# VH-VL binders against q7z443r523to685, part 26

Target 1, 163 residues: q7z443r523to685
Amino acid sequence: TSLNMSTHQLTITVNVTSLEKSLIVSIDPDSPLLMTLYLGFQYQPNCTHFHLNITLPKDKVWQKDEEYTWVLNPEHLQHGIGTYYITAVLSERQEGAQQTPSLVSVITAVTQCYYWEIHNQTWSSAGCQVGPQSTILRTQCLCNHLTFFASDFFVVPRTVNVE
Short names: E, the ipSAE of ESMFold2; O, the ipSAE of OpenDDE; V2, 0.75 times the mean of E and O plus 0.25 times the DockQ between their complexes.

## First folded at step 10 (VH-VL; framework fv_levilimab)

Design Ve4 (at its last look DockQ between E and O 0.71; V2 from the best seeds 0.00; counts 0 for: pae E 2.05 > 2)
Fold by OpenDDE, look of step 10:
Structure Ve4 (fold): chain C 163 residues (1-163), chain A 122 residues (1-122), chain B 111 residues (1-111)
Amino acid sequence: as target 1 above (163 residues)
Amino acid sequence: QVQLVQSGGGLVQPGGSLRLSCAASGFTFSSYGMSWVRQAPGKGLEWVSGIYSGGSTHYGDSVKGRFTISRDNAKNTVYLQLNSLRAEDTAMYYCAKGSYWGRGSPDYFDYWGQGTLVTVSS
Amino acid sequence: DIQLTQSPSSVSVSVGERVTIDCKSSQSVLYSSRNYLNWYQQKPGQAPQLLIYWASTRESGVPDRFSGSGSGTDFTLTISSLQAEDAAVYYCQQYYSIPYTFGQGTKLEIK
């Protein structure tokens, strides 16, 4: 979904139904820009009231698709099952190849890392965490053991309000 | 206008050290990433290192653990500290400006310094 | 690491003729409809100069005769009508992933 970024902020609404999975938020602008994301649970966050924040693009990435991706692990979503709100506040554009109006694509997904637990003959996520380099295209699995790994991936329906 | 003026370099023995400097002007230096790219005599271009506006650094595998990229935003200067130099490090070293502001990833290079020659020889 | 392979390694062409240089990447450099592939020109004794970024966007000041095309893993730099001053080495470069990498270069000579 592409959004016209004629305003200075947008709000993403995501219903989280599992506390065991990580939430991946991808905000892909048509041109480089600086933004700060604020996370809220059951309220719309702002720069003064939020549970967690991040500034995008990330200042250190290995691949470009990581630059505007926010990975929220279960510990970041510890507030409970329900509606999370993410407010993205855009910084003023500076010199460079900046064009207005700008378009932004927003994608949200949930994922988890699994391994085959031989003893119980089941998939388990024990000892595994979704890494911060995960994106909509790939899941980074950080585990404290070596086994056969897999991941699930689900695009979470969201609502985006441009303000 | 954007300008990148390099200094440092020269002749050094294997195992020696050099420090390269690149003074920037004509743009908001602190908002952009910078990179170093080198070119061995008669060879192609090789990305050596990059530093984000926020200070995060990356290195090519061939120089990891030996080279250090840094920046002084107050002086609008990016540096490359070359330690444990080897013969294969002999090259023309270019500083290059990243194209994007913000976090300042050293993406594609829209402006280049004039180059500094580093010669490692016994 | 992403390897870039250019072809040809060298070419000699007469003024006024069309020239194409290919660059192939070991993996896709395409993300969100953008190709993170650039072209540089390096004339003898000079620093490289940016020609094309995002595979097909011409840098400001670059003559119209230069164009970039391609997507994913296959890219081409085209000079529609070669001029004498175009004698140089041309490099493709990816900035999709760290480390950034260059092609081996294509030396273009004028006949």
Scores: ipSAE 0.660, ipTM 0.878, lowest interface PAE 0.7, mean pLDDT 91
Fold by ESMFold2, look of step 10:
Structure Ve4 (fold): chain C 163 residues (1-163), chain A 122 residues (1-122), chain B 111 residues (1-111)
Amino acid sequence: as target 1 above (163 residues)
Amino acid sequence: QVQLVQSGGGLVQPGGSLRLSCAASGFTFSSYGMSWVRQAPGKGLEWVSGIYSGGSTHYGDSVKGRFTISRDNAKNTVYLQLNSLRAEDTAMYYCAKGSYWGRGSPDYFDYWGQGTLVTVSS
Amino acid sequence: DIQLTQSPSSVSVSVGERVTIDCKSSQSVLYSSRNYLNWYQQKPGQAPQLLIYWASTRESGVPDRFSGSGSGTDFTLTISSLQAEDAAVYYCQQYYSIPYTFGQGTKLEIK
């Protein structure tokens, strides 16, 4: 989608079908943009009514693909199964930039970390969580134990509306 | 015109400490990340440390735990505190400006200081 | 860590000739259609100077004879119509992931 100096926000809608998986939201503009994302469950959020927010690009990252990635863990999504709205609002733009539209890429995905629980002969997520360095390219698994682990990753449908 | 003017440096014993300074002008200092890059005599370039516009920091593995990068936006100055110095830390130290407004982090380095020599010797 | 390997380590050529310098990355530095790879020039006794960023975008004030190409893991700096003042060491640098790393350098000499 396209963001320009005349339109300063977009809304992403995504259906969450599991309260056990983490939601990865990637919104990556083709030019540097400072933005704030707001999360709402079953309503369109704004700067005064939201469940959770984040400023992108993140202030501390280890790889470039982390800069415009929001990791929403199950505790952030405990509002229910259903439609989540994310409003992305341009907070600042590059000083002296021309008034041209910026193209943005929006990808949403779900992921979960697992370990092999030897006594039950099954995969479990207990003691593992999806970490803040996770992106659409990789899942960071933070476990409080050092056993065999894995993760899944699924790109999920979403819609994007420019306002 | 962007300028980065470095000061500090000199001869120091192993295990000693030193603070390098880099005074910036010609751009909105608080909006950009800064880095330190070093070059041992006759050798290539090594990224040492970077600081975001908001103050978050990163370090190369060879200096982590020994060096501290900081900034003073009121003075338009970035600092590198060198502690527990070793002979292999002997190098020319450059400060460098990150290129993007609003990202805050070191990235590609469009402007460099003149360099400050640090020598760690008996 | 991402390792950058440059080739050749040194080259000696005459004014007016074409020079290519390669940089190979141990991992892709491509994200969102942008390559996070730069080229710097360092003349003797001077600080490095940025030539190329995003693999192929020339920094302001850099002569047109410098060009960059490549994507992912394989990159090339080309100097067409070499000038005497181009004698320097050239470095590639990735800033895709921390720690940022440089290639070992390529020394360009004038015959």
Scores: ipSAE 0.483, ipTM 0.796, lowest interface PAE 2.0, mean pLDDT 85
ESMFold2 (binder alone), look of step 10: mean pLDDT 91; pTM 0.937

Design Ve5 (at its last look DockQ between E and O 0.02; V2 from the best seeds 0.00; counts 0 for: pae O 3.4 > 2, placed apart)
Fold by OpenDDE, look of step 10:
Structure Ve5 (fold): chain C 163 residues (1-163), chain A 122 residues (1-122), chain B 111 residues (1-111)
Amino acid sequence: as target 1 above (163 residues)
Amino acid sequence: QVQLVQSGGGLVQPGGSLRLSCAASGFTFSSYYMSWVRQAPGKGLEWVSGIYSGGSTHYGDSVKGRFTISRDNAKNTVYLQLNSLRAEDTAMYYCAKGSYYGRGSPDYFDYWGQGTLVTVSS
Amino acid sequence: DIQLTQSPSSVSVSVGERVTIDCKSSQSVLYSSRNYLNWYQQKPGQAPQLLIYWASTRESGVPDRFSGSGSGTDFTLTISSLQAEDAAVYYCQQYYSIPYTFGQGTKLEIK
């Protein structure tokens, strides 16, 4: 979904139903843009009240599509199930970037890394974590053991409010 | 049938350490959330810590930085390492089983261990 | 954190009588049409036992005289006809958010 930015911030609303999966947030601006994302649980966060924050684009990435992707692991979503809010505060356009129109595409998804646990004959995520280089297109799995791995991936319905 | 058998605990001085164990049987241990809940003498219940099947851990504010929950799925056992113990940590500690199979969601406790008494006193 | 407040703190009732215990949460524990609220029974010298989950669903083996009701922030545990073996402390508990929290408990005694 693409949004026309008329203000300096937007809010993403995501319903989280699992505390064992990672949330991937992709914010793709139409032109290079500096922004800070703030995470809140059951409240709309701001620059002075938040659980976690990140500045995008990332300075160190393997692929370009990682630049505006935020990976939130279970430990970042430890507050419980329910509605999480992400407020993106826009700073400024990078030099040479177009100013208007200002469009931002937002995609949210949940994912987890699994391996086949032979003893219990079930898929398990124990010892596995979604890596920070994960994007909407690919899941990076970081595990502390060697086995056969798989992942699930679901786009999460979200609401984006321009404020 | 589901069984949770606890061990460990005892008397310890302030600043000391203890390790509690809870051995589970009668269900697929690795697929369930496990928690520790404590109860000070004559008081109510307080959730202490929890660990999901995937290994994610959570702690009450009163024990953060001092207590560590862990699990050994090969032994069907959940542990609680109690460090830097204080007098206010004196309580009966219960291990509790979550009800959901591999859901990764907040859970309720359908089975409880028999309890282990931890007494912190000089 | 979500605080749960039970009322009354203690009550003495005769066998055969109706008993109601209330639990109020500091914020709603309702999500996706489910109330993340449980009731436990703890008899003297024993570990707690689950009675009700999802605010109104009885755990297997729990007698029909026990029922849970309510939604959002206000919940009630009802014993329609009190039996002697029901003497215990009852706790409500929310699992909507971490940390999980309990009410302070209601001690039910038999007259």
Scores: ipSAE 0.036, ipTM 0.675, lowest interface PAE 3.4, mean pLDDT 88
Fold by ESMFold2, look of step 10:
Structure Ve5 (fold): chain C 163 residues (1-163), chain A 122 residues (1-122), chain B 111 residues (1-111)
Amino acid sequence: as target 1 above (163 residues)
Amino acid sequence: QVQLVQSGGGLVQPGGSLRLSCAASGFTFSSYYMSWVRQAPGKGLEWVSGIYSGGSTHYGDSVKGRFTISRDNAKNTVYLQLNSLRAEDTAMYYCAKGSYYGRGSPDYFDYWGQGTLVTVSS
Amino acid sequence: DIQLTQSPSSVSVSVGERVTIDCKSSQSVLYSSRNYLNWYQQKPGQAPQLLIYWASTRESGVPDRFSGSGSGTDFTLTISSLQAEDAAVYYCQQYYSIPYTFGQGTKLEIK
């Protein structure tokens, strides 16, 4: 995974190596930044050519760490294994923002929900999905059964200035 | 000059209803989170409800299912509909403007209305 | 829900002295090096007014004698060189998680 930055946009490159894990993209600006993220498979997306988009910060959150988090489940990653590009289009002059260097931290992670399958004495993902309230701090697991749950993470943090 | 001018309130009986209004000026109302915070006589502050610029809402547990927050961006006004009122709803109700414009949650409440008293008694 | 506990509940202090007010959170309000905790001042008969946000950043127009400190779960508001006009109730507030919650308040009186 890698990051590229320009004055008005940020490009995140993520290599997806598993069809069963969810991708979590967390952006942490040092001031309120309005942004739209565009997802593309094997191409750099823009506002007119993309597979999926999201507007951040979200307007349906329960905790602050959810505000700048995009959860992409396997169903959202329709094109398979390979390189995904995320273009974040940033606003320069938001109300209340000052014209100073802005710090934007980006963390990408993959996660998957597991439960303990008693009969096989092993962890399984069957009947569990990563929920939309997941963040790099917490995985929401939505399961059709009750048992012990866990999740894993692989994290690639990056930090950039935005001006 | 941000202003939040509240109206409504008064004396109602238990089980009654009331609608509070908060008229905003001096900022781009449609771009901000708006909230209601109440204070029972002699007590501390309690967050009651909030509404995102996009219209999504949250409620405190004590009022969920009984109170409804709404906004009318054409009138720059946020409302709180109080239904099934109980004696414990007696309080000064403040409307408050969230910090920073946009679709996200506020970091703090930077401007407050003057307060509107709601009294629930027989 | 995140509970905030303030101490002391009240304090009576002379002009010119230093006052500290503590706020303890039942869980961390720290995310990405930022603490999501505010301090408000409420004078008698008035609406609350913001003093401090992000635990330690003073709002515009707030005198230098007000300062905030702490991280994670433990926070402090300090008033150095107290003035008569500082008599009020002080509240901490977390804005990390819904429902947003306030501390119980600390009443500051001038002797």
Scores: ipSAE 0.491, ipTM 0.759, lowest interface PAE 1.9, mean pLDDT 83
ESMFold2 (binder alone), look of step 10: mean pLDDT 91; pTM 0.934

Design Ve6 (at its last look DockQ between E and O 0.65; V2 from the best seeds 0.00; counts 0 for: pae E 2.4 > 2)
Fold by OpenDDE, look of step 10:
Structure Ve6 (fold): chain C 163 residues (1-163), chain A 120 residues (1-120), chain B 111 residues (1-111)
Amino acid sequence: as target 1 above (163 residues)
Amino acid sequence: QVQLVQSGGGLVQPGGSLRLSCAASGFTFSSYGMSWVRQAPGKGLEWVSGIRSGGSTYYGDSVKGRFTISRDNAKNTVYLQLNSLRAEDTAMYYCARDRFGGYEDYFDYWGQGTLVTVSS
Amino acid sequence: DIQLTQSPSSVSVSVGERVTIDCKSSQSVLYSSRNYLNWYQQKPGQAPQLLIYWASTRESGVPDRFSGSGSGTDFTLTISSLQAEDAAVYYCQQYYSIPYTFGQGTKLEIK
């Protein structure tokens, strides 16, 4: 989904149905752009009322696709199952960036890391966490044990309101 | 106009230390990342280290734990502290403006280079 | 790390001739329709100079005879009509992942 960046903020609505999975939020502008994302549960957050925030693009990244990706682990989504709102407040263009009207693509997905638990003959996520370097394209799995790992990945339906 | 003027470097013995400086002008220094790239005599280019506008630092594997990149935005200067120098660190060192953020990432301006020679 | 391999390593060409230099990446450097691959020119005794960024966008001041093409893992720098002043070493460089890496370089000589 592409959004016109003529507005100063957008709101992403995500229905979270699991407390065991991580939420991946990808906001991909067509040119460098500073923005702050605010997370709210069952309310639309703003700069003064929010549970968590992040500024994008990330300063510490290892690959380009990480710059505008927000990884929300279960601990960040501890508020419960339900509707989460993410308000992205657009700041200014980075110096040197194109100053033409821009579009922003938003993708949301949920994912988790799993390993095969031999004793129970089932997939388990115990001891595993989705890493901060995860993106829409790849899942980073950080586990405190060594085993065969896998991950699931699901695009989460969302509503985007441009204000 | 954008300018990068380097200083420091010279001859040093193995195990020694040097500090390289790169003074920037002609642009909003604090808004840009900076990188150091080196070139051994007669060899190709090797990215050594980078520092983002936000302060995050990165290093090539060959210099991790020995080199430190830093910046002073008030002085519009990026530094490279070279410790525990080895013979293989002998190279021309270039500072370069790193246009980081979004899709526009490249080294669009370079310093004149500083020669570092590590020899007994 | 992403490895870049250029070909040829060296080439000698007459003035006015077409020159192509290839750069192959060990993995894709494409993201959101942008290829994070740059080309640099380095003349003897000088610092490198940016020629092409985003694989195909010519830097300001770079002559029209220079062009970049390719996507994903395969890229090409082309000089449509070689000039004497184009004698230099050319490097491709990826900006997709840390550490940034360069190709080994291609030395272009004038016959």
Scores: ipSAE 0.683, ipTM 0.870, lowest interface PAE 0.7, mean pLDDT 91
Fold by ESMFold2, look of step 10:
Structure Ve6 (fold): chain C 163 residues (1-163), chain A 120 residues (1-120), chain B 111 residues (1-111)
Amino acid sequence: as target 1 above (163 residues)
Amino acid sequence: QVQLVQSGGGLVQPGGSLRLSCAASGFTFSSYGMSWVRQAPGKGLEWVSGIRSGGSTYYGDSVKGRFTISRDNAKNTVYLQLNSLRAEDTAMYYCARDRFGGYEDYFDYWGQGTLVTVSS
Amino acid sequence: DIQLTQSPSSVSVSVGERVTIDCKSSQSVLYSSRNYLNWYQQKPGQAPQLLIYWASTRESGVPDRFSGSGSGTDFTLTISSLQAEDAAVYYCQQYYSIPYTFGQGTKLEIK
């Protein structure tokens, strides 16, 4: 799961099989790296052609496991069921950071928040969302009501290629 | 050479306000985070507040709502506004540089310290 | 919040001896094979100075008699062949989670 990023770019390929679950993409470099991720549905994105992007590490974080985590909720994945590509591009050097080549670990997972619906005696996702503090270590559930809640979590297959 | 020069501080009554300044030189200020760490007389270190290069601000529980950190990248200066001061805020206040935009908070350079005394 | 507990709180040791200072975290500070734990030295009347980051990586200019070890919740700073100039208070600090916290300090005195 570790890759050498000496070429300044890598591509993550993941299959999305549900439009209701959130996709968690975790990229953990062995040293501080500034990078931009581009999302594409059924094509390899680049800096000019993409659906969404994000700059990592994220600005508003409270724990280290949040810094290099991209939470893609169903509204971000409305392009369809199928193969999503994520191109990670290293930004130029930042002053004060070490200049050693970096190894990168990638994990992708899907998760969804549920609450117990008393009348139907079943779990429901209505009014619950996966929050931005979610990581591969934990799922933040944001619900518009206070009741018993839970989440599922499934590590999904992905392919990572260095260009 | 990296240099952090602090100013401000002094004697203040409870409920009063002060503004601490930390002027930076010898590095690209806008690429680094900055933090404030304090030390009460005879006591250990307490992280007070931090600001990342992207502008996000963070506070320790004891000062949240009363202190405000800010930065002026044109003046290479970080500020700490101390409001609603209490006796327990009496301490030496240090500014420190946070490596890699404030995401690697091992404080590699420190200012000389500025004493704040809160007494009636 | 992550609490850091250092031991001993104080130690008095002769020049040339080996000193071990422990830091215990209330929860793991390990993520992605890296421990987000630092060590600082503070001499009387001075600001703290960084010794060790990532639990075991020595900062530039720090003598190799200082070493850090440990993982997860248990960490150790070792000073081999103590010198008189090493008299100081030593602090561990975590930066895994906000608010960042320091241990209570360990005062090292030279006999």
Scores: ipSAE 0.438, ipTM 0.783, lowest interface PAE 2.4, mean pLDDT 85
ESMFold2 (binder alone), look of step 10: mean pLDDT 92; pTM 0.931

## First folded at step 11 (VH-VL; framework fv_levilimab)

Design Vf1 (at its last look DockQ between E and O 0.53; V2 from the best seeds 0.65)
Fold by OpenDDE, look of step 11:
Structure Vf1 (fold): chain C 163 residues (1-163), chain A 122 residues (1-122), chain B 111 residues (1-111)
Amino acid sequence: as target 1 above (163 residues)
Amino acid sequence: QVQLVQSGGGLVQPGGSLRLSCAASGFTFSSYGMSWVRQAPGKGLEWVSGIYSGGSTHYGDSVKGRFTISRDNAKNTVYLQLNSLRAEDTAMYYCAKGSRYGRGSPDYFDYWGQGTLVTVSS
Amino acid sequence: DIQLTQSPSSVSVSVGERVTIDCKSSQSVLYSGRNYLNWYQQKPGQAPQLLIYWASTRESGVPDRFSGSGSGTDFTLTISSLQAEDAAVYYCQQYYSIPYTFGQGTKLEIK
C-alpha cells in the first residue's frame, strides 16, 4: 500500500497477537526521506512520549530493502498483546530528493525463527531471534545453537493515518 | 559542478602502506556516501569500500582488515588507508560519489575521481 | 555476493549499427519496483562514467541512443546507432546488496 506523504507524519496501527514473534515494519519512500519512528502501546506516541524509536533510513545496511525497515523483537513488544501504534515523523528530505510529495509504501508483518526440536517433536523458537537485517522479503535468524531452521511470515493488517 | 580530485598513491613494496585522498567539491559532501573502486591493469572494476554519510563503512572481502575508509566532512575529503599491501592490490583506485538517490549510502556512482595508481611490487 | 555476468565479453560493430549488451545477475536486484542496476561507460584512459541507473534511467547528459532495459535478473544496455566515440568498455553494476559488484565488462570496438 502506498500513501502520499504530503503531511509531516503518519500513524500506523498494528494489532499484535503474539508476544513470541517479531514485528517487521517497512516504510519505504519513493525518494530519500529522513524520518523518526516512535512506538507506543495502547496510545499514539509522539516525540516526547514513546517506548522506543528509530531513525530511518538506517545508517548501515547490507541490502536496500533494509534501509526503511524496523525490526521489533519480542523484547520490544513486551508491553503486552494489543494495539501498537507507530508514529512516523518526517524530519527532512535528503539532498537531491524530489520536492514533490513522496509516496510511501507501508507494510507490516510478523515473523519468527523456528527449528525442529527433536525431543518434543515440535517446532521451537527457543534460543532464536529475528535479526535486525530482516525485511519483508527475508528473515534473518540468529540462534545460539546450530540446527535446521525455518521461519514463518505473515503480513499483518494495519491502519495508516496520515496527519 | 561536482569535482572529485584524488591524490596519494604510488609505488610501494609488499607489506607497505599508502593513503589515498579524494577531495570533493560542488555538492554537500556530508550528505552523500562515498566509495572507492579499483581496477587492476587490463581488468574490470572492483568495488573496494564504501562509507555512509553518517560514517558507517563497508568493505569488499579482499580488503577487509587491511583497508580503512574514512571521511572528513570539514575538509570534504574521503580517504582510503591501504595497509599490508599485496601485489594483487595493484590497481587504479577511483573515488566515487554516491548518487542523490543514495539516501546517504555509498550508492551508485554518478561522479568519479580521476583515479590514483597504486603499484605494489618488490 | 551477487554475481553479474555480461555478454558478450567483446564485440566489434560498425558505426550506425545497433548494439546490445546483456547483464545477468545471480539473484534479483529488484525491490519496490526499482532495479538496483547501473551501466557505466569507460573510455580508454578515463574513469568510468555513469550511463544508466535504475536499469533504465539515463543519466543527465547521456545521449538518447543509449537505453537500458530489463528487470529482476536480466538487463540489457542498447545503443541504437553506434557512434565512433562509443568505443569503450561497458560495465553493469548492482547496488542492491553489499558488496557492490560489477560485471566483467564488455569491450565495444568500432569496425
Scores: ipSAE 0.777, ipTM 0.902, lowest interface PAE 0.6, mean pLDDT 92
Fold by ESMFold2, look of step 11:
Structure Vf1 (fold): chain C 163 residues (1-163), chain A 122 residues (1-122), chain B 111 residues (1-111)
Amino acid sequence: as target 1 above (163 residues)
Amino acid sequence: QVQLVQSGGGLVQPGGSLRLSCAASGFTFSSYGMSWVRQAPGKGLEWVSGIYSGGSTHYGDSVKGRFTISRDNAKNTVYLQLNSLRAEDTAMYYCAKGSRYGRGSPDYFDYWGQGTLVTVSS
Amino acid sequence: DIQLTQSPSSVSVSVGERVTIDCKSSQSVLYSGRNYLNWYQQKPGQAPQLLIYWASTRESGVPDRFSGSGSGTDFTLTISSLQAEDAAVYYCQQYYSIPYTFGQGTKLEIK
């Protein structure tokens, strides 16, 4: 899903097939770019009509690979199963940017957090969410569970590519 | 051109508090992150804390919970509030200009202040 | 935390000789084609000064006898024709992951 940016805008189309999984959108520009992404369900969003937005690179990260990653949880995707549009709008180029068109690579993936439920000997997602430090290579899992005794509680972070 | 002028150091007793200041000039302060880096006498460099241009903060493990970084973009000044000081906090403290990259990340460090000595001793 | 280990810890060489300082990272600092690693020079009684950023790009005003190379976890600072004013402590620094960390330093002395 490599794309060329020759203007201040591009659109990413993603078909969401599950309301239980999180969508990871990773942008990999060949030069530092400041951009805003807008999410729309079954319509192309813009700066005045959208369900959700984010400015990239993020305004606080713990590791550089988080800067151009948008994590969309099921609550952000509850508008339905179907086609979501993401409009990326280039704001200002950062240091080292050239006036020529920039190459931007886009990867979309879905992921879901699981833990091992010891009583049922099965994986479960109950009470776990994909966290904001997630990237296409690692999943941050945030769970509200507490173990009652010395039995194990495992959070299995998973990174998966888009279907 | 770019200048970072530091003040606010001195001698303080263990458990005491001190506020360091770093006044910036020669660049658009509000577009850049800023950091504090310290160096104990005869030792190497340790990153202490950083602040994004938008005000988000990070702290090193050794100072988390005791130090507070802040900025005043109207005064072009970054501050480091040092609380619950310990003998191991004795060091030269440098402010450093971060990058404009990202959201004004507090990394990179192309310009440094002159240093401010903090001594924690009874 | 990402640990940076410099080698050697100290070196004593004559003017005009070539000096190589290594920096090894406990984790990769490469992202999107950039290595988030800098080199600094600190002369006695002075604040550090940036020499090299993104592993291999010289800062403006830095003499071309200084060069940086390497990628991922292994990095090298080279001084191709040592001058007397190059006596200093040299530090590598990663800014890939919080907390940002420095190597322990390499002291370069003139014989």
Scores: ipSAE 0.606, ipTM 0.838, lowest interface PAE 1.1, mean pLDDT 83
ESMFold2 (binder alone), look of step 11: mean pLDDT 93; pTM 0.949

